# VH-VL binders against Translation machinery-associated protein 16 homolog: the designs that were tried, part 12

Target 1, 180 residues: Translation machinery-associated protein 16 homolog, of Drosophila melanogaster (Fruit fly) (q9vxy4)
Amino acid sequence: MTNLRKELEKCKHPNSRKTKALGKKARRQNNKHKVRLGHAIKSNITGEKLSWFLGQIDEGRTEPLRPQELEDLIELYFTRFDEELEQINLKQSIGKHRANQHAARKDVITMTLEKERNEFRTGGLELMNLCDPLKLKMLRDWDGSALSVQHLKLDLVSYNMLQRLKEQSKKKETSEQMET
Key: E = the ipSAE of ESMFold2; O = the ipSAE of OpenDDE; V2 = 0.75 times the mean of E and O plus 0.25 times the DockQ between their complexes.

## First folded at step 7 (VH-VL; framework fv_ersodetug)

Design t2 (from s3 with heavy chain Y103E; at its last look DockQ between E and O 0.77; V2 from the best seeds 0.63)
Fold by ESMFold2, look of step 10:
Structure t2 (fold): chain C 180 residues (1-180), chain A 118 residues (1-118), chain B 112 residues (1-112)
Amino acid sequence: as target 1 above (180 residues)
Amino acid sequence: EVQLVETGGGVVQPGRSLRLSCAASGFTFSSYGMHWVRQAPGKGLEWYAVISYDGSNKYYADSVKGRFTISRDNSKNTLYLQMNSLRAEDTAVYYCAKDYESEGMDVWGQGTTVTVSS
Amino acid sequence: DVVMTQSPLSLSVTLGQPASISCRSSQSLVYSDGNTYLNWFQQRPGQSPRRLLYKVSNRDSGVPDRFSGSGSGTDFTLKISRVEADDVGVYYCMQGTHWPYTFGQGTKLEIK
């Protein structure tokens, strides 16, 4: 953007075709920047989330997670702000003036968790389905880079999906026990 | 003028109890959180407990949890520290301090000395 | 708990000369509201602590302007532009961003 800003400064005459063309060019580059920033922010958020889940799995484990294990990790993920919330709640409560005000960070955390719980209970959280051995391997092989996150094909992991996977495991286990 | 005055210190044997009081004046006591901070002989300052303006929330250093209880009576403008199962390492000057909106401690008392010795 | 580290622990200064005390925290003191809750206290011999500065650089009422504070994040400094006889004592930094509140070890200021 340095060259474009220099060109705009040199033109200094509003409403000429040259000045209008440079202004439109600057708007298009700013719009492209906004789109790139949006992709980078989403990739970074996704990367942090995937890194959190990867960090909960024993480094030597190669077996996919059981559906209950993934459900338990997701519930643990929802508690990731508990220490910060304890800090905010205490700090907010000490003096009368602060107790009568909203804590903006607490509101953001509350809304984030409500959204995530709702997504989990409906269409699913954007996550790697770690019950799938190929997805676990892909996550394990990931270099942790926000640039490479876009090449990971995420799943929508829902509460209902996990319950169905548990039922499939129960039916298979029961059938094998009856056969023997 | 804003003033805090601690009382209740003394010499006690290990295992005994003491109750410290902190009398507040010159400000709206019921609008501010309050702290207890100690200073062992020849040592630095160490924070131990806080209570919210209305008494609804309390927080303690791990070293005193279960032994010390902070409380307040807003009708008497008084802060308390109940210290049970006292140990030699609790020997210190104990200060009460006024919190300002969880930013820090803006007013301190003169301190009261607790000596735990057999 | 956030560890607050002061340096030097002892400082001997000629009257009228400047003094500088450093305080470092083990983690950032910037709170989610954008404020940095770093406090400085003075404890004169035989007295209780007195707050000098709050939120890094704000002087409490009655604190002379020869006391100033600076810093950000994890690194902070208390400066006394011209030390006077009444400045003898121990100086503590304290962080109020994280619970529990924690103090530095103290810096003893003496006059040569």
Scores: ipSAE 0.641, ipTM 0.863, lowest interface PAE 0.7, mean pLDDT 88
Fold by OpenDDE, look of step 10:
Structure t2 (fold): chain C 180 residues (1-180), chain A 118 residues (1-118), chain B 112 residues (1-112)
Amino acid sequence: as target 1 above (180 residues)
Amino acid sequence: EVQLVETGGGVVQPGRSLRLSCAASGFTFSSYGMHWVRQAPGKGLEWYAVISYDGSNKYYADSVKGRFTISRDNSKNTLYLQMNSLRAEDTAVYYCAKDYESEGMDVWGQGTTVTVSS
Amino acid sequence: DVVMTQSPLSLSVTLGQPASISCRSSQSLVYSDGNTYLNWFQQRPGQSPRRLLYKVSNRDSGVPDRFSGSGSGTDFTLKISRVEADDVGVYYCMQGTHWPYTFGQGTKLEIK
């Protein structure tokens, strides 16, 4: 970016073909940079989420999660900021005059949680279906790098999806009991 | 001048209760949070309780949680500490301190001495 | 709880010489608002504590300019440019970023 800016500054005529071409190139580079940055941020957020889930799974566990276990884990995930929110609320409540000083972080957390909960209840939270043994293995084999997150096949895990999986599991158990 | 004056200290037996008071003057008491900090003989400072300006929120250190209760009466410009089930390790000078915009304690009282002994 | 570690625990200084006290926290003291809520307190013999500095480097009213604070994240320093006789006492760092608030062990300043 620094070289193109310097070249643009050397251009004597703003409407010259050369200047226009350099300007277009600079815009393209800037847009590419913005896109890359956006992707990097998204990958980091996703990586942090996946790391959290990985940290909740026992290191020796080879069996996939039951649908109820995954649901419980997701519910636990939604409480990950509870302590921080409590601390923020306490700090904000101490004095009368600065009640809004810490509102920014609280708002971000609240918005994030609302979004995630809404996603889970509707279209699904972007996550790996850990009820799939292949997905669990993929997560375990993951190096924890944000750069490698793009190689992970993510799923949309919703409340309704998990309920369907629970029903399927119950039907399978009942059929196996009838065959014995 | 901003002033805090602690009272209610004394000698008590283990398991007994004591109530401390802190009288505030020289500032709008109802606008500021208040803290209790103690110092055992020859030891450092230990924070253990805070109350919001309106008394709606309270927080305690684990060492005193369930035994001590912080409260305030803004009409009297007074902070209180109810201490129950006192132990020998609670022996200390007890300070009340004024909060300043959640930035810490900017004004301290002179302290009141509590001695818990059999 | 955040552990605050002061060093040294005792300091003997000649009058007019500088003094430096270190305070280290077990966790970052940067709060979500970008501020660092580190305080320094002075306690003279037989007196109640007095706040010297707030938010790492800001002096309270009436605190001489010979007192300065610096640091970031987990490492903080109190400096006295020229120690005076009235500076004898115990100095405490305190973090006010995380609940519960926690103090360092204290540093006793004596004159040689």
Scores: ipSAE 0.521, ipTM 0.796, lowest interface PAE 0.9, mean pLDDT 92
ESMFold2, look of step 7: ipSAE 0.570; ipTM 0.828
ESMFold2 (binder alone), look of step 7: mean pLDDT 91; pTM 0.928
OpenDDE, look of step 7: ipSAE 0.505; ipTM 0.793
ESMFold2, look of step 8: ipSAE 0.610; ipTM 0.850
ESMFold2 (binder alone), look of step 8: mean pLDDT 91; pTM 0.924
OpenDDE, look of step 8: ipSAE 0.499; ipTM 0.785
ESMFold2 (binder alone), look of step 10: mean pLDDT 91; pTM 0.928

Design t3 (from s3 with light chain S32Y; at its last look DockQ between E and O 0.45; V2 from the best seeds 0.54)
Fold by ESMFold2, look of step 7:
Structure t3 (fold): chain C 180 residues (1-180), chain A 118 residues (1-118), chain B 112 residues (1-112)
Amino acid sequence: as target 1 above (180 residues)
Amino acid sequence: EVQLVETGGGVVQPGRSLRLSCAASGFTFSSYGMHWVRQAPGKGLEWYAVISYDGSNKYYADSVKGRFTISRDNSKNTLYLQMNSLRAEDTAVYYCAKDYESYGMDVWGQGTTVTVSS
Amino acid sequence: DVVMTQSPLSLSVTLGQPASISCRSSQSLVYYDGNTYLNWFQQRPGQSPRRLLYKVSNRDSGVPDRFSGSGSGTDFTLKISRVEADDVGVYYCMQGTHWPYTFGQGTKLEIK
């Protein structure tokens, strides 16, 4: 970036083609930096989420999750801030002057959970469908790196999707019972 | 002049109860959280309980949870510690301390000694 | 719970010489408001604890300027630029960022 600043400072005519071209090049480099930063931030957030789910599954387990098990893990995921909220609530409550203050971090957590619960109940959370044995294996094989998380193909996992999977399991059990 | 004065210490047998008091003066007691901290003979400091300025929120170390109760009477500017089912390991000097905006304990009392012995 | 580790646990210094006490936490002490709630206490022989410093480097009223604090994150230091006879006692670090509040083991300061 120092070369671009040096070249722009050398331009004596403010509207010259060289000055305009250097300005455009600097804006394109800034835009690429913003996009690369945005990808790194999203990959890190996704990586932390997947690591959390991976950490809840016994290391020896090879079978896919039942739909109810995945639903239970998602509900557990929504409680991930409980300890942090307890810490914030206690610290804010001790003295009178702090108790009257706004707790910005608590607001961020509340909004995050509200958004995630709504996504789960509508179009789905961006997760890996751990009811699929191939997806479970892909998560197991992942090295935990935010850089490699971009190669994982995510699913949209919704409450309704999980209910449909539960009904499919019941239909299969019923048809097997009727055959006997 | 901010002052905290603990009373109620003494020698008691294991399994018995004891009530400590901490009289506060020189500040608006009802605006600040309060703590109990103890120091076993020849040992370091250990935190054990906190109560919010209005008494609505309390928190305890696991070792005393269910046995100790922190309370306050803002009309009397007094902090209390009810200690039940006392054990030899509870032998210590007990300090009350004023919290400053959840930073830490800025003012301490002189302490009162509790000895739990057969 | 956050573990606070002091080093050394005991030190002997010559009057007028500097002293330095280290305190390390098992977790970051930076709170969501940007403050670091690391405190230092002095307990002179036969006395109750007295706070020296709060939020890493802020001296309480009546604390001489030869006491200073520094550090960030998980690593903190109390320095005494010129030790005096009245500085004899035990020094504790304490974190107030996480519940429960936790103390270091203490550092006993002696005069040689």
Scores: ipSAE 0.558, ipTM 0.832, lowest interface PAE 1.0, mean pLDDT 87
Fold by OpenDDE, look of step 7:
Formats: structure tokens, C-alpha cells, sequence
Structure t3 (fold): chain C 180 residues (1-180), chain A 118 residues (1-118), chain B 112 residues (1-112)
């Protein structure tokens, strides 16, 4: 990036073919950088999410989560900011002249939760289906690095997906009882 | 000059109730949150309650939660602390303090002494 | 709760000499707005606490310039460049970043 900028500064005429070409190249580089940054941010967010879920699972657990357990865990995940929000709200309410100082954080949290809840209710949260023993193992074996998140096979875990899994589990239990 | 004056302290038996008052002057009382802080004899300072400027929000330390109630009357420029089910460990000098930008306390009263003893 | 740890708990200083008090928090005191809400209070014998510093290093009105604060994140220091007789008392750090607010144990400053 530094070299292109220097080259552009050396260009005598803004409308020269060379200047235009360099400008185009600079824009492309900037866009690529933005995209890379976006991916990095996404990976970090996903990594944090997965780390949270990993932190909720017992280190010695080898059995996959039941669909209800995963649902409960996701619901718990949506409450992970409740204390922070409460603290922010309290701070904002103490004085008459509300310093908007915490508005940004509150907004980010609120938007994040809204997005996540919507995803869960619709297309699904980008998560690992922890009802799959292979996925659970993969998460446990994960080093916690955002860089390695790309090697994890993520699923879209939705409310409807979990409901289907619950129904399937009930059917299996019923069939096993009939065979005994 | 900003001034806070605590009153209502005294000697009480365990299980009894006491109400403290803090009279504020020298500032727009209704615009600021208020705090209660206590200091046991020979001990450090302990924050334990805050109330918003309008009294709509309250927060307590776990040590006093459910037993103490912070309140205020903005028309009288007065902060209150209702203390119920008092314990020996509640023995302290109780200070009211003016909130500063929701992140501290800039002015303190002289304190009122509460002694809980059988 | 955030634990505030002061060191030392007692300090004996010769008049005119500098003094330094450390305060450590169990968690970062940097808030989302980028500010660090650490306060220092002075309590002279038989008096109510007086705030000396807010946001780590800002002096309240009437506080002598011999008092200074520094630090970041979890480690903070109060310094007195030249201790005077009126500086005798107990000094407390307090964090106002996290609920509940918490104080250090206090540091008793005495004159030798």
C-alpha cells in the first residue's frame, strides 16, 4: 500500500493513463484489504462464539448434546450480555444528564443479540451441531484460535432444526420401547 | 458550596430497624445520583447502595441486598436509607456521597454512626 | 466483584520525602468509552473521605499538585512528591467502572 501511494504522488497529471491505472490498482488493493479485514473480523466473532460454547461444555464430556440441551445452551448464549446490559443501563440512569458514553456498546450488544436471535429463528446460527458427536469432538479438539475456525465445519443451527431433532429422538425412543 | 449532612444514626439492637437521612445543599440534588458508603470501626470503606437522580433505579451490594432500601425525596433534597434486620456487622459510620458522572463520588458527608449491639 | 488490592497497607515517610501507593484491580478498569474510572480518596484522621483524583490522574479542585496518579488497565499508582504533615491519613483507591463499586483496603500514611 505504501508503494502505490508513493507512486501516485509522483504522478504529475491526475488524468494520465498511468495515474488512472495506479488509482484503479490502489482501489483494488484497498478493497481486498477491506475484504480481508472483514473476514478476519468474522473469524474472530465466530471464534469467540465457539469459544463461549466450548466453555459451557464439560471438559470430559464425550457424549453429544441432546437437542434440548443444545437449545438450552443457545438460549443461555443469548443471555450472555444481560449483566453487562444491566450495568450499562444502571450507569446511564444514575445522572440526569445521560452521558451517551455507553450508547455505542449497548447498541452493538443489542444489534448482535437481535441478529443472532433472528438467525436462530430463521436460517440458523452459524455454529457446530453439538448433537453430532463428531462435531463435539471437533470443537473440543479446536485450539481456540480464530485462524483455525476456518477448518471447523460449521452448521446452521436453527430452532426448527432442533425441533426436528427432538421429534426424531422421540420416535427412536418409542421404536426401541416397542421392540423390547 | 456542596454540602451533605447525614442524620439518624444511633445505637440499636440486632434485628431492629433504623432510618438514615442525608440532607443535600449547594447543588441541584434532583440531577445527581446519590450513594451510601459505610466504614466499620477501624476498617476500610465499603460501597453498598446507589440511587438514580429520579429514584427510578437502585442498586445494592450483596451484603445489604434485601435488608436496606435507598430512597430519596427530591422536593426535600434528602436521601434516605432504610435499614432493616440490622446485624452487628452493620456497625459503621454511614456516609452519603454525591455521584460524579456515574463513575464515582466527588463529595461526601460527615457521616452518621450506627452501632448495632445487644 | 472487582477486588482492589493496595500496597503497602502502611507507609511511614519522612517529611519532605516522596511517597508512592500502588493499587491493583482484579479486572481491567478500562470502560467501553475508553476511560478508566479509578479514583483516589484521602481520609484524614477523624474526617470524612475526600476525593483527590478521578480517572486515574485528574486532580479535584483544591488538591495540591504534589499529588499525582498514574497507571492503566489493572495497575495504578498514587504519588506524593513531597509529603507534608497534613498528608497523614488513609488513602483509598476505588474503581467506578464495574458494579458494585469497590475500594482498596486503604493505605495508612504516617510521618516518621
Amino acid sequence: as target 1 above (180 residues)
Amino acid sequence: EVQLVETGGGVVQPGRSLRLSCAASGFTFSSYGMHWVRQAPGKGLEWYAVISYDGSNKYYADSVKGRFTISRDNSKNTLYLQMNSLRAEDTAVYYCAKDYESYGMDVWGQGTTVTVSS
Amino acid sequence: DVVMTQSPLSLSVTLGQPASISCRSSQSLVYYDGNTYLNWFQQRPGQSPRRLLYKVSNRDSGVPDRFSGSGSGTDFTLKISRVEADDVGVYYCMQGTHWPYTFGQGTKLEIK
Scores: ipSAE 0.657, ipTM 0.878, lowest interface PAE 0.7, mean pLDDT 92
ESMFold2 (binder alone), look of step 7: mean pLDDT 91; pTM 0.918
ESMFold2, look of step 8: ipSAE 0.520; ipTM 0.800
ESMFold2 (binder alone), look of step 8: mean pLDDT 91; pTM 0.920
OpenDDE, look of step 8: ipSAE 0.627; ipTM 0.861

Design t4 (from s3 with light chain V30K W99Y; at its last look DockQ between E and O 0.47; V2 from the best seeds 0.58)
Fold by ESMFold2, look of step 7:
Structure t4 (fold): chain C 180 residues (1-180), chain A 118 residues (1-118), chain B 112 residues (1-112)
Amino acid sequence: as target 1 above (180 residues)
Amino acid sequence: EVQLVETGGGVVQPGRSLRLSCAASGFTFSSYGMHWVRQAPGKGLEWYAVISYDGSNKYYADSVKGRFTISRDNSKNTLYLQMNSLRAEDTAVYYCAKDYESYGMDVWGQGTTVTVSS
Amino acid sequence: DVVMTQSPLSLSVTLGQPASISCRSSQSLKYSDGNTYLNWFQQRPGQSPRRLLYKVSNRDSGVPDRFSGSGSGTDFTLKISRVEADDVGVYYCMQGTHYPYTFGQGTKLEIK
């Protein structure tokens, strides 16, 4: 087992210093290893994302999420870096020398969140649709391994998809009300 | 030679105010952040506040937030601590300290004593 | 707030013998730039604090090489290879990775 594979499993962000160091190792190796590195980083990021969402749901819950609940959870996910950003902004501002230097981690966070928000508002984030009871069960049955995450069938969850699901709920509710 | 000299300590009644000054020399004061740290009699060190090199950003420990104000005058190479609504618990030696690259506090003053008593 | 815990809180050492002080943090002190902002200070009786070490193991100017620091993550150690009479005082670790900055309780070093 190579040290590179273990390092990939710890990587959270493609542009972090650790991810950049892993990218250097991949560039020292042949082209086929560059492809493996890219896939391993993507699988690890997906696994951490799904683990985060699973951690927000009560162990005893069996009902699928309502569309608004999933939307709220996605918005909460976008705030996951707020405390870190506040710490970075403060530390960068204290001395004149550091204030004139680039904070690479802040850039990575900013670009990551902007990409994720844009995906949510357009074609959708790669998630599991937790409004679907089968998908919730799949997430609960998942062993938490980054390697096994590639076997999960992901969905594209978008803002528009969630609005359509809310509208379906309203139409069904209204039709039942009219018949009584 | 880098030097920091605190002044303005003294005996003060509870509920009153006091202003501490820290005169800096031997370095470019306007390039470095500054801190205030205190030490109660017979106790350890406790950090309270930092101010950025240009005064635009400040941060306070929760125990003093709203009562203490850190400020600086770069034209006079002086750091200030305005202490309002003083309590017996504020009795301590107060140190100013120079920040270095956000590592920590590399140069300290000799301290000034504040005693809050009736 | 990050809690810094020192051990022991008091240490009595024979002149010329080594001393070791442990410092443990409630969370990782590794910052996103790869640096670990763990500092050690010495406060001799009646004096203001003096920084000994910064970023775990770097000695400040004028600090003897008998002082050394080690550790990573949450577990750190200050070592004095040969204690001298002038080493009497209180030693503090401090983390500068997270705001607010926080100190350990201090370790009082005395000569037997």
Scores: ipSAE 0.554, ipTM 0.834, lowest interface PAE 1.0, mean pLDDT 86
Fold by OpenDDE, look of step 7:
Structure t4 (fold): chain C 180 residues (1-180), chain A 118 residues (1-118), chain B 112 residues (1-112)
Amino acid sequence: as target 1 above (180 residues)
Amino acid sequence: EVQLVETGGGVVQPGRSLRLSCAASGFTFSSYGMHWVRQAPGKGLEWYAVISYDGSNKYYADSVKGRFTISRDNSKNTLYLQMNSLRAEDTAVYYCAKDYESYGMDVWGQGTTVTVSS
Amino acid sequence: DVVMTQSPLSLSVTLGQPASISCRSSQSLKYSDGNTYLNWFQQRPGQSPRRLLYKVSNRDSGVPDRFSGSGSGTDFTLKISRVEADDVGVYYCMQGTHYPYTFGQGTKLEIK
């Protein structure tokens, strides 16, 4: 990026074919860089999320989560900032002139939670379906690196999906009881 | 000059109540949060309560939660600590302290001594 | 709660010599605003605590320049470049990043 900028600065005529070509190239590079940064940020966010979930699962657990367990875990996930929010709220309230000092962080947290909750209620939260034993194993085998997140097969886990899984589980249990 | 003066300390029996006061001067009292910190004899400092500038928010350490109540009267520039169900472990010098930017305490009083003994 | 651990708990220093006190927190004291709310207090014998430093390294008014603070994250240090007789007392680190606020155990500074 530094070389193209220097080359552009050396261009005497802004409307020259060369200048336009370099400008186009610089814009493309900048866009590619932005895209890469975006992906990196996304991977980091996803990695943090998966790390959180991994941290909640017993290292010795081999059995998949029940749909209710996964739902409970997701609900717990939505509370992960509660203490921080409490701290922010408390700190903001202590002094008369400090009400906005931590507004940015609070807003980010609030927006994040709203987004995640909305995703869960609608299209699904990007997560691994931990009710699948293969997915659980994959998460357990994950090295915790944001770079390796791309190798994980993520699912869209929604409230409705989990409700369907619960219903299916109940039907299976009922059928097994009838056969015995 | 910012000054804080604690009063109300004394000797009390376990299970009794005591109310401490802290008179503030030299600053706009109603604009700042206030803290209580205590120091047991020969021990370190222990933070245990904060109150917002308007008294609308309060936070306590677990050690005193449910037993102590922090309050303030901004018209009198006075901070209070109501201590109920006092225990021997509550024996300490009690300091009031002025909040600084919600992340510390910049000015302390001279302290008042509370002794809980049978 | 954040645990603050000071080292040493007692320090005997010759007049004119430097002193150093360490403070470690059980978790990072860096807040979301980028600041680190670590404070140092001095308590002289028979006196109330006095704040010396705030936000790791900022001196309060009237605090001599021989007092300095450094550190980040979980590890902090108070330094006295040249100890004077009036420096005798107990020094406390305190974190103000997380409620409840917590103090170190204190470090007693004595003159040899």
Scores: ipSAE 0.680, ipTM 0.898, lowest interface PAE 0.7, mean pLDDT 93
ESMFold2 (binder alone), look of step 7: mean pLDDT 91; pTM 0.929

Design t5 (from s3 with heavy chain S31D; at its last look DockQ between E and O 0.53; V2 from the best seeds 0.59)
Fold by ESMFold2, look of step 7:
Structure t5 (fold): chain C 180 residues (1-180), chain A 118 residues (1-118), chain B 112 residues (1-112)
Amino acid sequence: as target 1 above (180 residues)
Amino acid sequence: EVQLVETGGGVVQPGRSLRLSCAASGFTFSDYGMHWVRQAPGKGLEWYAVISYDGSNKYYADSVKGRFTISRDNSKNTLYLQMNSLRAEDTAVYYCAKDYESYGMDVWGQGTTVTVSS
Amino acid sequence: DVVMTQSPLSLSVTLGQPASISCRSSQSLVYSDGNTYLNWFQQRPGQSPRRLLYKVSNRDSGVPDRFSGSGSGTDFTLKISRVEADDVGVYYCMQGTHWPYTFGQGTKLEIK
């Protein structure tokens, strides 16, 4: 639905309470899309990541994402473990002895997110650049299989890359305004 | 012997408040999480609230969120349930229960009866 | 919330004969630490609940060995190898894997 996309476009602070509510809605819609398509995503980390991003985009959309839209989706992606972490944190906190023990799953999640955030802030996350209409079409045409994921040419999408794309968009917008 | 004793039940009108207490003995109270569970007349068991061993985390069933407050005083070995805006459907026997390392509730009190009607 | 479904809801058994109670969950009860937090409780007439079993098959202290538990994933069973008069009451399964904790609807056990 374009309504979820529109709400994401209006987010100024992706980690705010409003952005958390939108993230919860997006997770519910992503789960519905997986059920509607009627096939289980194979155990493939790359394929699961790409399916997650695809699930956030309205089925009829053909125009590429704006750089801010992609940045917002990436920040939303970093929150994908929030409900699981809430469950783990509560369960670990109930009794004193368990509270003093490591939760291996929580450690794995923490390390995964730290690595992903570091990659985003440096050389880039391995994603499809959905600001590129060809890449959006390629992802849309993908069938979700582990074999066909090898044929998707991934990009390195970084925070700095997205900021540069935003700046280029603002320079173009400013130039067009000055002509009138 | 591990014991939990609930007090504070009674008959109250809808919209009123009531506070339940659970006195604990026979174990190190401050090491364990605590729960409130209720059982409506002739019905099954329903879980409603948990509090962590140090009181830092609390969690509620949606049906009572915003109306009930779980709390504890580790210096008194006492668990509390503050129940506000009581409704007829809150009529039940209320049990306190000790958690064992988030396995589940291993020790239960005898229960205290709350009746919301007039 | 995880839905816990017991069957039968009522059970009438001759003294000395076995009894079996089924419990099914709407989601897997296997937690990320590998444990399955499925509990069984007994509530005798006029009494508070008592835990019989935790983590599927572990008996609490003082629970007779005629009580046993089995199952995995979403399907679980409580068995009483030889029903005694003191076993009369209502039996509940409960899951502790997911918050909130949820109970089955209960199975009333009576002696013929």
Scores: ipSAE 0.586, ipTM 0.841, lowest interface PAE 0.9, mean pLDDT 85
Fold by OpenDDE, look of step 7:
Structure t5 (fold): chain C 180 residues (1-180), chain A 118 residues (1-118), chain B 112 residues (1-112)
Amino acid sequence: as target 1 above (180 residues)
Amino acid sequence: EVQLVETGGGVVQPGRSLRLSCAASGFTFSDYGMHWVRQAPGKGLEWYAVISYDGSNKYYADSVKGRFTISRDNSKNTLYLQMNSLRAEDTAVYYCAKDYESYGMDVWGQGTTVTVSS
Amino acid sequence: DVVMTQSPLSLSVTLGQPASISCRSSQSLVYSDGNTYLNWFQQRPGQSPRRLLYKVSNRDSGVPDRFSGSGSGTDFTLKISRVEADDVGVYYCMQGTHWPYTFGQGTKLEIK
């Protein structure tokens, strides 16, 4: 990026074919960089999320989560900032002239939670379906690196999906009881 | 000059109550949060309570939660600590301190001594 | 709660010599705003605590320049470039990043 900028600065005529070509190239590079940065950020966020979930699962657990367990875990995930929010709120309230202190962080947290909750209620939260034993194993085998997140097969886990899984589990239990 | 003066300390029996006061001067008391910090004899400092500038928010350390109540009267420039169900481990010098930017305290009183003994 | 660990707990220094006190936190004291809310207090014998430094290295008014603070994240240091007789007392670090606020154990500074 530094070389193209220097080359552009050396261009005497802004409308020269060369200048236009360099400008286009610079824009393309900048866009590619932005896209890469975006992907990196996304991967980091996803990695943090998966790390959180991994941290909640017993290291010795080999059995998949029940749909209710996964739902409970997701609900717990939505509370992960509660203490921080409380601390922020308290700090903001202590002094009369400190109302805007830490507002940015609070806003980011609030927006994040709203987004995640909305995703869960609608299209699904990007996560691994931990009710699948293969997915659980994959998460456990994961090295915790944001770079390796791309190798994980993520699912869209929604509230409705989990409800369907619960219903299916109940039907299976009922059928097994009838056969015994 | 900012000044804080604690009063109300004394000797009490376990299970009794005591109310401490802290008189503030030299600053706009109603603009600042206030803290209580205690120091047991020969021990370190322990933070245990904060109150917002308007008294609407309070936070306590677990060690005193449910037993102590922090309050304030801005019209009197006075901070209070109601201490109930006092225990021997509550024996300490109690300091009031002025909040500084919600991340600490900048000015301390001289402290008042509370002794809980049978 | 964040545990603040000071070292040493006692320090005997010759007049005119430098002193250094370490403070370690069990968690990062970097807040979301990028600031680190570590404070240093001095308590002289028979007196109330006095704040010396805030946000790791900022001196309060009237604090001599021989006092300095440094550190980041979880490791912090108070330095006295030249110890004077009036520096005798107990020094405390305190974190104001996390509720509840917590103090170190204190470091007693004595003159040899």
Scores: ipSAE 0.636, ipTM 0.871, lowest interface PAE 0.7, mean pLDDT 93
ESMFold2 (binder alone), look of step 7: mean pLDDT 91; pTM 0.915

